# Miniprotein binders against Protein EXORDIUM-like 6 (EXL6): the designs that were tried, part 6

Target 1, 305 residues: Protein EXORDIUM-like 6 (EXL6), of Arabidopsis thaliana (Mouse-ear cress) (q9m8t8)
Amino acid sequence: REPPSQIPNGTLDLSLLWYGQFTPTQKERVHDFIESLNFDAKEGLDPKVSAWWKVVESYQERFEVKDIYRQKKSNRTVAPRIKVKVVRSYVDEKMKYGKELTMGNGEKLVETAIGNMSKVVPVVLLSAQVRAHGVGFCDGTCQHNALAKIKGQKEPRRYIMVSNPEVECPGECAWPFHTADKGPRGMTYQPASGEVGADALVIQLATGLADLATNPDLTKSLFKSETTPYNDDVKKNHESSSMYIVDPATKCTRVFGSGAFPGFTGRIRVDPITGGAFNSHGINHLKFLIPSIWDPKTKSCWTPM

## First folded at step 3 (miniprotein)

Design t7 (from g3 with Y6E T10L E46F M48W F50T I88E Y90L E92Y)
Fold by ESMFold2-Fast, scan of step 3:
Structure t7 (fold): chain B 305 residues (1-305), chain A 94 residues (1-94)
Amino acid sequence: as target 1 above (305 residues)
Amino acid sequence: DKITVEVFVLDEGRTFTFKFTVDSPEEMRRIMERIREIIEEMNPRFVWITIHTSDPREAERFARIMEEMFRRMGFTRITIEIRGDTVEVLGYRD
């Protein structure tokens, strides 16, 4: 009766809520990144943002193949595409709940992003001056994926919340565009957009979208988890946890290229004119730095290069 | 109940603009219906509508009305932004 954890009809309809003041560059980068997820034109440069998104899409096929209780003939032979698009955008530049958000305020913002739409994924984006309490931002995480209980709806709604870390915690959540808080002081790079906040928001959103698309129903595990009732790592996505309970993008935190280690991004490209760091190409000849994602086929963090 | 509407139309290098202010949603719909007929006759590739309403509770409703109008006019890409009491709707055709 209950269908497997999949993206309905192969589409992710996003509703954005921009809370606080954002630059045009920050807004354009987020929209361009989203459009680039499905840009696979032959004239585009490689590696593509869409190649990274194909790894995310492959989780739907991988999950079906790994379900040993399903009949072999019911499995797909190829991974289904997931088309991502923005169907609505809300702007609250004056911040109706102020700069200090409680969990309750955050839930109201999620409800605002949903509006009257039955099938959208709300994405709440917080400006650099906003502080969201209770979500772990700048205290072990840089993005928030969760389920919200919506009044009048039977099923909880999956949402993403990201914050521009540029002011609150750049050393934790804006590396490699800012010196890291811990570890080797290795190297830092210029953001390809020219704005630390814009490129950092893309990284947080990419992580959130990948984790959501690979595990869209948090009440179910995309991976087979242990029956241990006290395994809190399922909720915390700890690095040393079983791969079956760790969200794929979170498992590859701070990995952007091959050969990465603490203080080093791994192999990436640098624009010789701007100094901007990137590992992928999108629409309109734009360059993006996107985080790696765990690939269960290779048992490693997949990197564009 | 003050509503201000601006319509920008781009068609093959020609630009048309319409701006009006009304006191009711009913009057807005009547004027927009006339503008829709003119735009439909032009069959333009790009239309941008900005609606400013003194009642922000109507912003979502106005966005839906404009989205439906753009869809019926054959626009292939429609984008909507709601900013408090202001609604922006953009329609594109290839």
Scores: ipSAE 0.000, ipTM 0.392, lowest interface PAE 12.5, mean pLDDT 77

Design t8 (from g3 with Y6F F8I T17W K19L M48Y F50L I88T Y90E)
Fold by ESMFold2-Fast, scan of step 3:
Structure t8 (fold): chain B 305 residues (1-305), chain A 94 residues (1-94)
Amino acid sequence: as target 1 above (305 residues)
Amino acid sequence: DKITVFVIVTDEGRTFWFLFTVDSPEEMRRIMERIREIIEEMNPREVYILIHTSDPREAERFARIMEEMFRRMGFTRITIEIRGDTVTVEGERD
């Protein structure tokens, strides 16, 4: 039996690199979202961003057998907490490698985000004017989560790279704040922050963090050898195949609420004053729209509402 | 090398997702047949298929086969878009 992948010491220490020019709203939105992942105060409104993060944490649940007075019995699964915090933030407004990035340049940005820190997860955030070649942004992918070979280090480093899609591909990577380029277009909503780029960056980062935390070892498969609907209301005969199911947040692409279908986010809320779309609450009564995540216990995309 | 096929089937507000990875041409034929069975059984008004491949020629051939299949199944509006290594096929019907 393969043991589940684990986050060392139950912490994700993030080192951010802001590459290019970002608005204060974009920077604050990202920081507020990260702080909201572990915010579980009773005075906060429900559903919480932290409730979504608890589903991510549940991937590390294990059955525990207790030996009490030399008598053994089974306990419920225990989910460890994953504390997420920003330990370093670096800004390169002048863009050392220019606006057109190669894969090699991307690796240099990862090195810059790491700095001299051991055990940090580098997060590279690209401004709206930056184009990253060979990463797949705006061509079927809206965030990049991979391994980089770091000069002078024995093992590759896992990293996350996100880009503000507002200029390059809002129709692919900023839905539902912009009409979709492919598939049913559906209804668009206003971003809760007032800026499409800020809320799109949050969605991309949420997806990257969830995929990293649920599958920190990229070589492990979470599911294999059968056809599984993401919504398993349909009970069918078992079917075996060489099918591989991707990371949990990626499985629930474009799902934000219950009852989602192409062109419809599912059940979400709209702030009656700002028109901003949201499905969760964080610190300081802030509202966020975050993507659904696959829940293996229910075999469905878990939604905040 | 391998091809990823993501299928979304929608009818009356209910949505189902399927993800397949394909390592060979023989496997692709089996996956296409499975997709046909899913569409036939569920009788959806909308089907969206996203294909990601390192070989765009394979995706293009797959998209053409899916277009023909959709037409035979009564889809009246079929949209195919190719962008780099990604192909989308969308079918709609009453």
Scores: ipSAE 0.000, ipTM 0.132, lowest interface PAE 18.1, mean pLDDT 74

Design t9 (from g3 with Y6T F8E M48L T79F E81Y I88W Y90I)
Fold by ESMFold2-Fast, scan of step 3:
Structure t9 (fold): chain B 305 residues (1-305), chain A 94 residues (1-94)
Amino acid sequence: as target 1 above (305 residues)
Amino acid sequence: DKITVTVEVTDEGRTFTFKFTVDSPEEMRRIMERIREIIEEMNPREVLIFIHTSDPREAERFARIMEEMFRRMGFTRIFIYIRGDTVWVIGERD
């Protein structure tokens, strides 16, 4: 069994690439969410976005160093902190590759987000008008995180790609801010920012960041399959390998609070002034609705409330 | 029960996309046989299959079935990515 992966140096440096046209609210909302991951809100603003991020951080385990003053071996397990920051933001408003992206176009955008930086995580954000092929957006997934082979580099780079779903598939990827297209339609709420696309982007980015941070190299296997011989008409290859990846945030799809079931978010709050739905607080008294995350310690979807 | 399946095959730099919607797990067996035939006819180096189910338990079952199919078809690298009620299966060969 492989132990949980760790983020090198406890820092996640993000390079954002905004592909297409975004509103100021959409851009500000994403930046505010990222800053809120490591910000302890004051004045009774619980639950915090940072409390949710601490669950993500708990996937990384390490033993404390030997206590040299007491000459004792430390067997205490401590989850390291992960500092998330934006180190670069690039805007391609004219959409160099048009509104319909192939997998190859997506990889070129990832390369653009990386630039000449050796230690950044590229985050590609697609505007509402853009369609990305080969990543499954609006066909059962609402964000994409994977590995890209970068020309001139020996190791593949971990990246995140998110899309504003409000035009292409709000019923799939913008619930609970829009009626669902599949399963129970359930309840709907207003987005706390006033824009469906802005809050949907936050949910997709939160999912991508959590899944990336809990499995940063994507080589850790949660499940492995045994190779079993089948029959004589099969091409047998002893070099065959299978890797199962189960992402913690996505495992808790459409769960935002305790007691969730199909069509119901679980326990959340609604701002009585704006009508906006939220389950957490961030910087500048901002309110966010963020998805649940699988907690292996309790073997359940952890929720902010 | 509603199941959505998307298949992408890449051949000579061109990507072909096929989408299927089925109402039962039993009908899914017929769709998977059709997918096998498509892959055999096109003989691609890379195949991406994306399955969305209405039941997370079905996701693991479909992942196992797809893994078996890919191995029988000669794919040497098989990646299976399970996310709640969604399954991604990527097969690669030289």
Scores: ipSAE 0.012, ipTM 0.372, lowest interface PAE 9.0, mean pLDDT 74

Design u10 (from b6 with Y9E Q10L F16E Q17F S21L Q24W E37L Q40Y E44M L46E Q47L)
Fold by ESMFold2-Fast, scan of step 3:
Structure u10 (fold): chain B 305 residues (1-305), chain A 83 residues (1-83)
Amino acid sequence: as target 1 above (305 residues)
Amino acid sequence: SKEVLETAELLLTEIEFVLELALWIAKQLGNPQALQLVSYLATMLELIFEQAKSTGDEKTIQELSQLAKEVSELLKQLSEKLK
């Protein structure tokens, strides 16, 4: 028996915990991005952030189709809408556990974000000066998505943790707003918000939300990769077998537009006045650069343009 | 093998030509339009990379990897001039 999804009844209620000092731009940018996930005004500019979120929502249809193959159903399935909103936003500017977080301290922040709420998804955001140990930030990953066992609760709680990478690892987790640490360097772009940390936080949160919605049980995948199972490096045998399973949120790492290549974002737009890079539009004519998402229907990285 | 390698080398030559043209246009017309051309160059580079991968030709892949580094440095220089 599978644990229940963290997005009951098509509503995703987020409880944000801001740990450390953040600029107003960083906080506003994150809130505007979240609100833009469900913004679908007909006269709004295209491509929309909400169009990207509709691809994420389509994975809910896949979960329902999976159930149909196990048993008969009389009704056809349609992808449900996932309404995302911030129901709580708490700030810990003084950093209760200091600037160096252990895994245990991080889990306590998750518990703090949850409070006494039974149906929220906690999102812990770490300021640029904070270091979180044991979560893999800046060592192959730029966001952390996991399950926490909460005292007094029967079921484990899914959570997202993101960090402003601007100080610790901009070359890994703030690209393309910063020169890459390795591989072809490519072209760097200005962040649309004017702050590297603000737009980098949006990219990490976007990846975390996509992972949550496309892989709600954390360890499950609905799709097998059709890409070659072989690695040029003749690495561990177990590594090649894992390439048959697609993780939709992370399969398209560093792809932002069509024609992306290592070191190059692919096709994106640049504001000719500010130099700000974007591939999507949200509320209030705001511009965002968001990562591509794997599309199981086309077996490719879906991009906004 | 040889025919596919020749096709990949032809695409590589075309990418070099487009890059030279983009740099020339940036110098003549002023830089804002160069950002759109840079995106097109990235698309062309991806296509030749996929072609090289489909052949399995190690030499072509290595030459493309070397070109990617050169293109990356040129795009970086162009980006600085567009700021």
Scores: ipSAE 0.000, ipTM 0.153, lowest interface PAE 16.4, mean pLDDT 71

Design u2 (from b6 with Y9W T13E L46W)
Fold by ESMFold2-Fast, scan of step 3:
Structure u2 (fold): chain B 305 residues (1-305), chain A 83 residues (1-83)
Amino acid sequence: as target 1 above (305 residues)
Amino acid sequence: SKEVLETAWQLLEEIFQVLESALQIAKQLGNPQALQEVSQLATELWQIFEQAKSTGDEKTIQELSQLAKEVSELLKQLSEKLK
């Protein structure tokens, strides 16, 4: 029995709070994406969203299963699964705290998403009506994947908050479906769902889920298997490792396919009928564009294709 | 220092313009080999940028800025060659 914790070890029970007005497509895309994380049926098309989630799950291999006496009973590494489930979905269409969020308002939204549940990971999704610059969004930040101190609870709660990608800073948070604000603008694509807000929310949520699941305790430590030769060389001459740590999905920023570079997503697929861009398949033959994640086994950004 | 970071950012913006020009030329010519060469140099620049972003050592940032300038010059030469 482990002490009460939000650490993702075997299951992630998500409590969604939809803050503001969302289209049915936005809500359906998020739910379908989450359900697709554990969809690995033969009748599904490849590459699968679940193949990407398998890379996330492989980070758990770092924590070998041992007996209660801390003695190894197995000669093989266990590759545990992480089952993701939405256990609650709540909509606040009227936006109780208004359209312009502060850090204090953001904390209250996280508390609302938690409700009375002890083990859930709160996920706050902000609509196109919301301005979240006061919560630190924009200027390179499209999701918060952090810890919130909850009144009446001893331990802080791990949460995800996803910014509105459509209106406030689409060049930061909706690329490649919108022209970039900085650097080479390169190529843009149509979203597979037909809605920029829906597919961009999936990208930001995917990033948050991957970073949360691969770094559940928000450790400020460097992952040695992910250190570049250059970072290793610099680290050898300095004692502060906090300057070299990057979460696995953040380490692969703006990479969606093999051969990516500034202004280019890498190799992805485009639906010839809709023009929709994707690199993975989920439930019900749905198509998703999901961001790359660092794979410590290959020491590179893993891409679906 | 603030000056070193500002210099690195200006170099990266110049490099981004060169990358955009080279990409548009390669795309219009339909030349897969040229696109691969652009990708390789762009990837090297991106790695230099990530290393600079992850370090606090001024000497290392200066060395990375010099490498970025050298790769930028190679990209400019490639874009001229692509017609």
Scores: ipSAE 0.014, ipTM 0.325, lowest interface PAE 7.5, mean pLDDT 72

Design u3 (from b6 with Y9L T13E F16W L23F S39L)
Fold by ESMFold2-Fast, scan of step 3:
Structure u3 (fold): chain B 305 residues (1-305), chain A 83 residues (1-83)
Amino acid sequence: as target 1 above (305 residues)
Amino acid sequence: SKEVLETALQLLEEIWQVLESAFQIAKQLGNPQALQEVLQLATELLQIFEQAKSTGDEKTIQELSQLAKEVSELLKQLSEKLK
């Protein structure tokens, strides 16, 4: 089977659920980032968000076993494309389950994001008003990508959940736009959008999308504890000792450029007008700071610069 | 030894605080050369610390102490330019 895990038909159809109140900047930032994943323009604006996404796409080839036919050809130089698009967006600004979420509330939010669609990836975005600790945020975790059991469906659904950390845990989940709570305080930067929450949401979503795209088929057969599928199944897959079975964006957490170390992002750029930090360009000449991707061949984090 | 690693960790934390200050000042000055100098010293700090963890000896402590002096002098020079 080649590759052992792959996104069907090369498409990720995202269904977004915005839980709570978000600024226009936060919503636009997320949508612009998603659109930028597949935007490839010859405008001299390197590095590109789409180039970062091509690295994620290349993981499909890293898991392939070369058969006799491919060994005779051996000249494929381009990874299959994964088209990412938003097919549904729902807003619950009144917060049906309140500001303090439990794991059960989180499961219901995933179901709401799915709606009646059988082939979407639900993305739940939690506003700054939400205390997301009850769904596993801020305690060593700044995003979830895991499996949820959907009522009426035989197979569990892969989902992504992100939270705006700017009120609940900025020191844990909003670096480098906020001083870290522990370890070296770190060198901090202005967010390119002007809003800590907007750019932190993009980093969390980028991490979740990259990890999901490289390991889309988490199964319940790998799950043996009361921990979330992300913590149990993803860690077990990662810890299978194969250098090619990793959570590549999560493994490069807090690495944004070459030469990174605890407290330092690595080499990035600063916009001379806004002071905003970035390492990639997207649609409409927008600038984004996105996480590096673990490269099992070099045993290091691949960085945009 | 454990004592060498403990001493190296303490010096790492002290040097790191000074490097963070130097980085912020260099950034405020908008000086690419100063930023590169801070980044080079930060890279040297990490390399010396990794040496301490892998093969550490008293020489590593001496190298960290020397780097601490260099970083403190850089911070002083950058602070005078900011002035």
Scores: ipSAE 0.000, ipTM 0.192, lowest interface PAE 13.7, mean pLDDT 73

Design u4 (from b6 with Y9F T13I F16Y E20L L23W)
Fold by ESMFold2-Fast, scan of step 3:
Structure u4 (fold): chain B 305 residues (1-305), chain A 83 residues (1-83)
Amino acid sequence: as target 1 above (305 residues)
Amino acid sequence: SKEVLETAFQLLIEIYQVLLSAWQIAKQLGNPQALQEVSQLATELLQIFEQAKSTGDEKTIQELSQLAKEVSELLKQLSEKLK
């Protein structure tokens, strides 16, 4: 196992671009999830979304040890915090490039999300009616993490692109809220928000944020020569290289709780009133179902429960 | 054993599908007691499965079979109220 790439200590300033029509619930769920990443409730509402984000932050322990600016002497190392916040959110309801997006159109949406901001991470969210070509959606992947060359900027910009899968490929990218297309027919659950698209968008965004934060420069595979009982190594064509990358969240695809196997999420909770599935709590007593992340310290998929 | 784990996996999936059906009916009936019962049975199902995964004991198959009977009876009771 190769050590994970160094992660910059600080903040992830997100610029959201909503492309197409979204419900208020879909927008609120995404914003509430992001706010929940840094929320530490003092009430007995475990597990927490913020506890999941602390696992992502733990990838920075190697960076913290190498930080010479602190000049502190300690027998203890603490992972640097990553503060995630939305600094801009704008909407293109009319879909400037139509419902069929080429890779070029997607890159222009990324540029639009960046605007004039330096150091921002663009997040492009596609409505249920939009089809993005060349990014692998509904063909083995449910989120897209890549680098875009921005005109007038020296360094390429890392971005996240997610799509509401409820129309295009719910069986691949909206499980466990929809019956899976392949493998065991397994268990399905109600989404905690009441909308399949809203909770599916959260899962995709969570995966993208975790992969971005743990591998910000898209370096070589972090998990070469290793497999989990739930996931095999995945080979992908990358915009920045021909190398194969297996990121921490991708390594734990479709694992939401301990004991997961094909067709079964693992240990999660079900809200007795709504039937909604969740494995974590966030702001305002909100419940979320978020994906597992590979933990290099335990060599396993870390789950909230 | 491998056979015990494979049987436990299959029973876990099947029993939980019945629990989800019971949940939907209980929710439609507006019955909070039934919702709590379904939630408790689902929790028991996951606990038994964790034991099966850890021990591979034939006894876990018996426990899953008993749970399947309890869940089927609950679904029948709820379905009759819906009629």
Scores: ipSAE 0.000, ipTM 0.215, lowest interface PAE 13.1, mean pLDDT 75

Design u5 (from b6 with T13E L46E E63L E70W Q77L)
Fold by ESMFold2-Fast, scan of step 3:
Structure u5 (fold): chain B 305 residues (1-305), chain A 83 residues (1-83)
Amino acid sequence: as target 1 above (305 residues)
Amino acid sequence: SKEVLETAYQLLEEIFQVLESALQIAKQLGNPQALQEVSQLATELEQIFEQAKSTGDEKTIQLLSQLAKWVSELLKLLSEKLK
């Protein structure tokens, strides 16, 4: 009941299902980002995508590093590593269920991504023309992740679903590559890949992967806070020894750098040749703009710069 | 190339005028991190301009124009914090 939720064997084997029409740039961008999560080449290209992933990995420790330094002197001094890899990639360009997906259609796509594989995390990617109903896309969220019941399996399977927001809701889910639909407009940036959809998909996937890896079972509340005097909160079970935040990447939505305010990303870099915005470096000298993630140890959104 | 550089110099002047206003507001807010962020941005703009001077490219005008808009938005956000 109390063992920490952990990623089995320290690996996330992803099975990708591309639903609809995607450009080569969009597909390569997603693959390059995933490969960059575990790319820790020693050189000088900081910040690294892998440094951001180390913050995600630190959730597996649940404050153990602090305990070691202060009192216990435990055998664990480093967060367990989580290796992420794509083990399957399937394309459905004809869109078997059409452009308007019901929740049931989405669940069938998740099952298709799983196939006969016993240990994969299905990732369903929807093209710009596809609309998924019932999952909250463009109504307060830009990615969906949940638990799915799989026939013949007793444990539910965690999955991620992301959509290219370029057509449906760029002002909500493609900022800062598109003008925001709320608050100060601010300045838009060029996507580092040259395609808004490609870099927006990376941001959505990064958010989903971080939220999944920090809370893989969705069975525990990781954050508890104060109650309003006007609300009757009868289920107050604040623990003195542990306090966590649920969905760490989602809690830092639209924060990409230090000093962020509504309409302003915070400190990021702009490639002087391409104009592309980024805050991290990955494989093959590629540049990525990835979202901040909540760090419960510092009680703030960790930013790459 | 010469006309590109002249346009770049004009945009830089506009950017620095906005940065000076942003610095003044950051001082009023008493936030040393905001002061450091604006100062760091000024340094980065100078580096970008020196690189652009060597290339003489239309992309220089685009980049400086984007930075001018960004600095203007930063000034607006900081001014809203004053009430």
Scores: ipSAE 0.000, ipTM 0.194, lowest interface PAE 14.5, mean pLDDT 72

Design u6 (from b6 with Y9L F16W L46E E63Y E70L Q77F)
Fold by ESMFold2-Fast, scan of step 3:
Structure u6 (fold): chain B 305 residues (1-305), chain A 83 residues (1-83)
Amino acid sequence: as target 1 above (305 residues)
Amino acid sequence: SKEVLETALQLLTEIWQVLESALQIAKQLGNPQALQEVSQLATELEQIFEQAKSTGDEKTIQYLSQLAKLVSELLKFLSEKLK
């Protein structure tokens, strides 16, 4: 029985690289979302973004049994806290490698985001006009989460790459703010920030962070980019339940609230002032729409409401 | 069976299109009661979909046919208010 992968020291220090032109709203939205992951203040409104992050944290729960020799058991499940913060933010507005990125160009952007830092997770954010080839964007995925070989380092580095889909593939990667390309034509909503790209970037980053935190070693992530339905056929073995890894994007695709079905987000709220759709609250009374995440304890997509 | 599930998926798509039309009409009317009725129907649709998944092939078509009837009745109600 192998224990599940753990996040060392319970921290995720992010180094952001903004590639291309982004609005102030897009940048601020991403920063506010990250800050909201650990916001658990009494004054905050419910449901909280941090409640969603606690579900992510629960994937690394440790089950303790004490006094085994005296045949007493104490069922204590301890979920570690994972603190997420931005430690560096770099902007390449002129797009050094142009608007068409190869895999090699993407790896160089990852290296730029890392700089000389040994403990950061690089997050590369691509503007709406940028196309990244070979990573599956708009062809089955809306975020890229992989390992990069870094010069001078023995171990490959885990990274996240997200793109603003509002120009390239809004019907695939900007729902529910845009009509879906496939399946039932569902209801669309206004983004809470007022910008489709800003809220779509948050959804993609949320998915990438959840994936990274639930599978930091990337041991079972190879199936995400394959055109196989077998991710839904992953069978939990009786002796390996603690090793069961699930991709929240694969299992809970397009689920944002309870009662979701193809074309319907599930139960969400609409801000009466902005018209924006949301299902959670963060810092400064900000409202976010964040994707559902699979909960292996209940064997269902957990939703904020 | 595969054939039953394929027929169910087609019927779900048709039911969803009707429900989307009902929501647009309710919003245009500015009628809180109509919006509540459509929202309740969305909840009922989810419950019947869950029931269909749990019972399998034998009742899937029956549950979806019941949903189609309810959605059609709601659209008739909303259309009459437009007169």
Scores: ipSAE 0.000, ipTM 0.179, lowest interface PAE 14.0, mean pLDDT 71

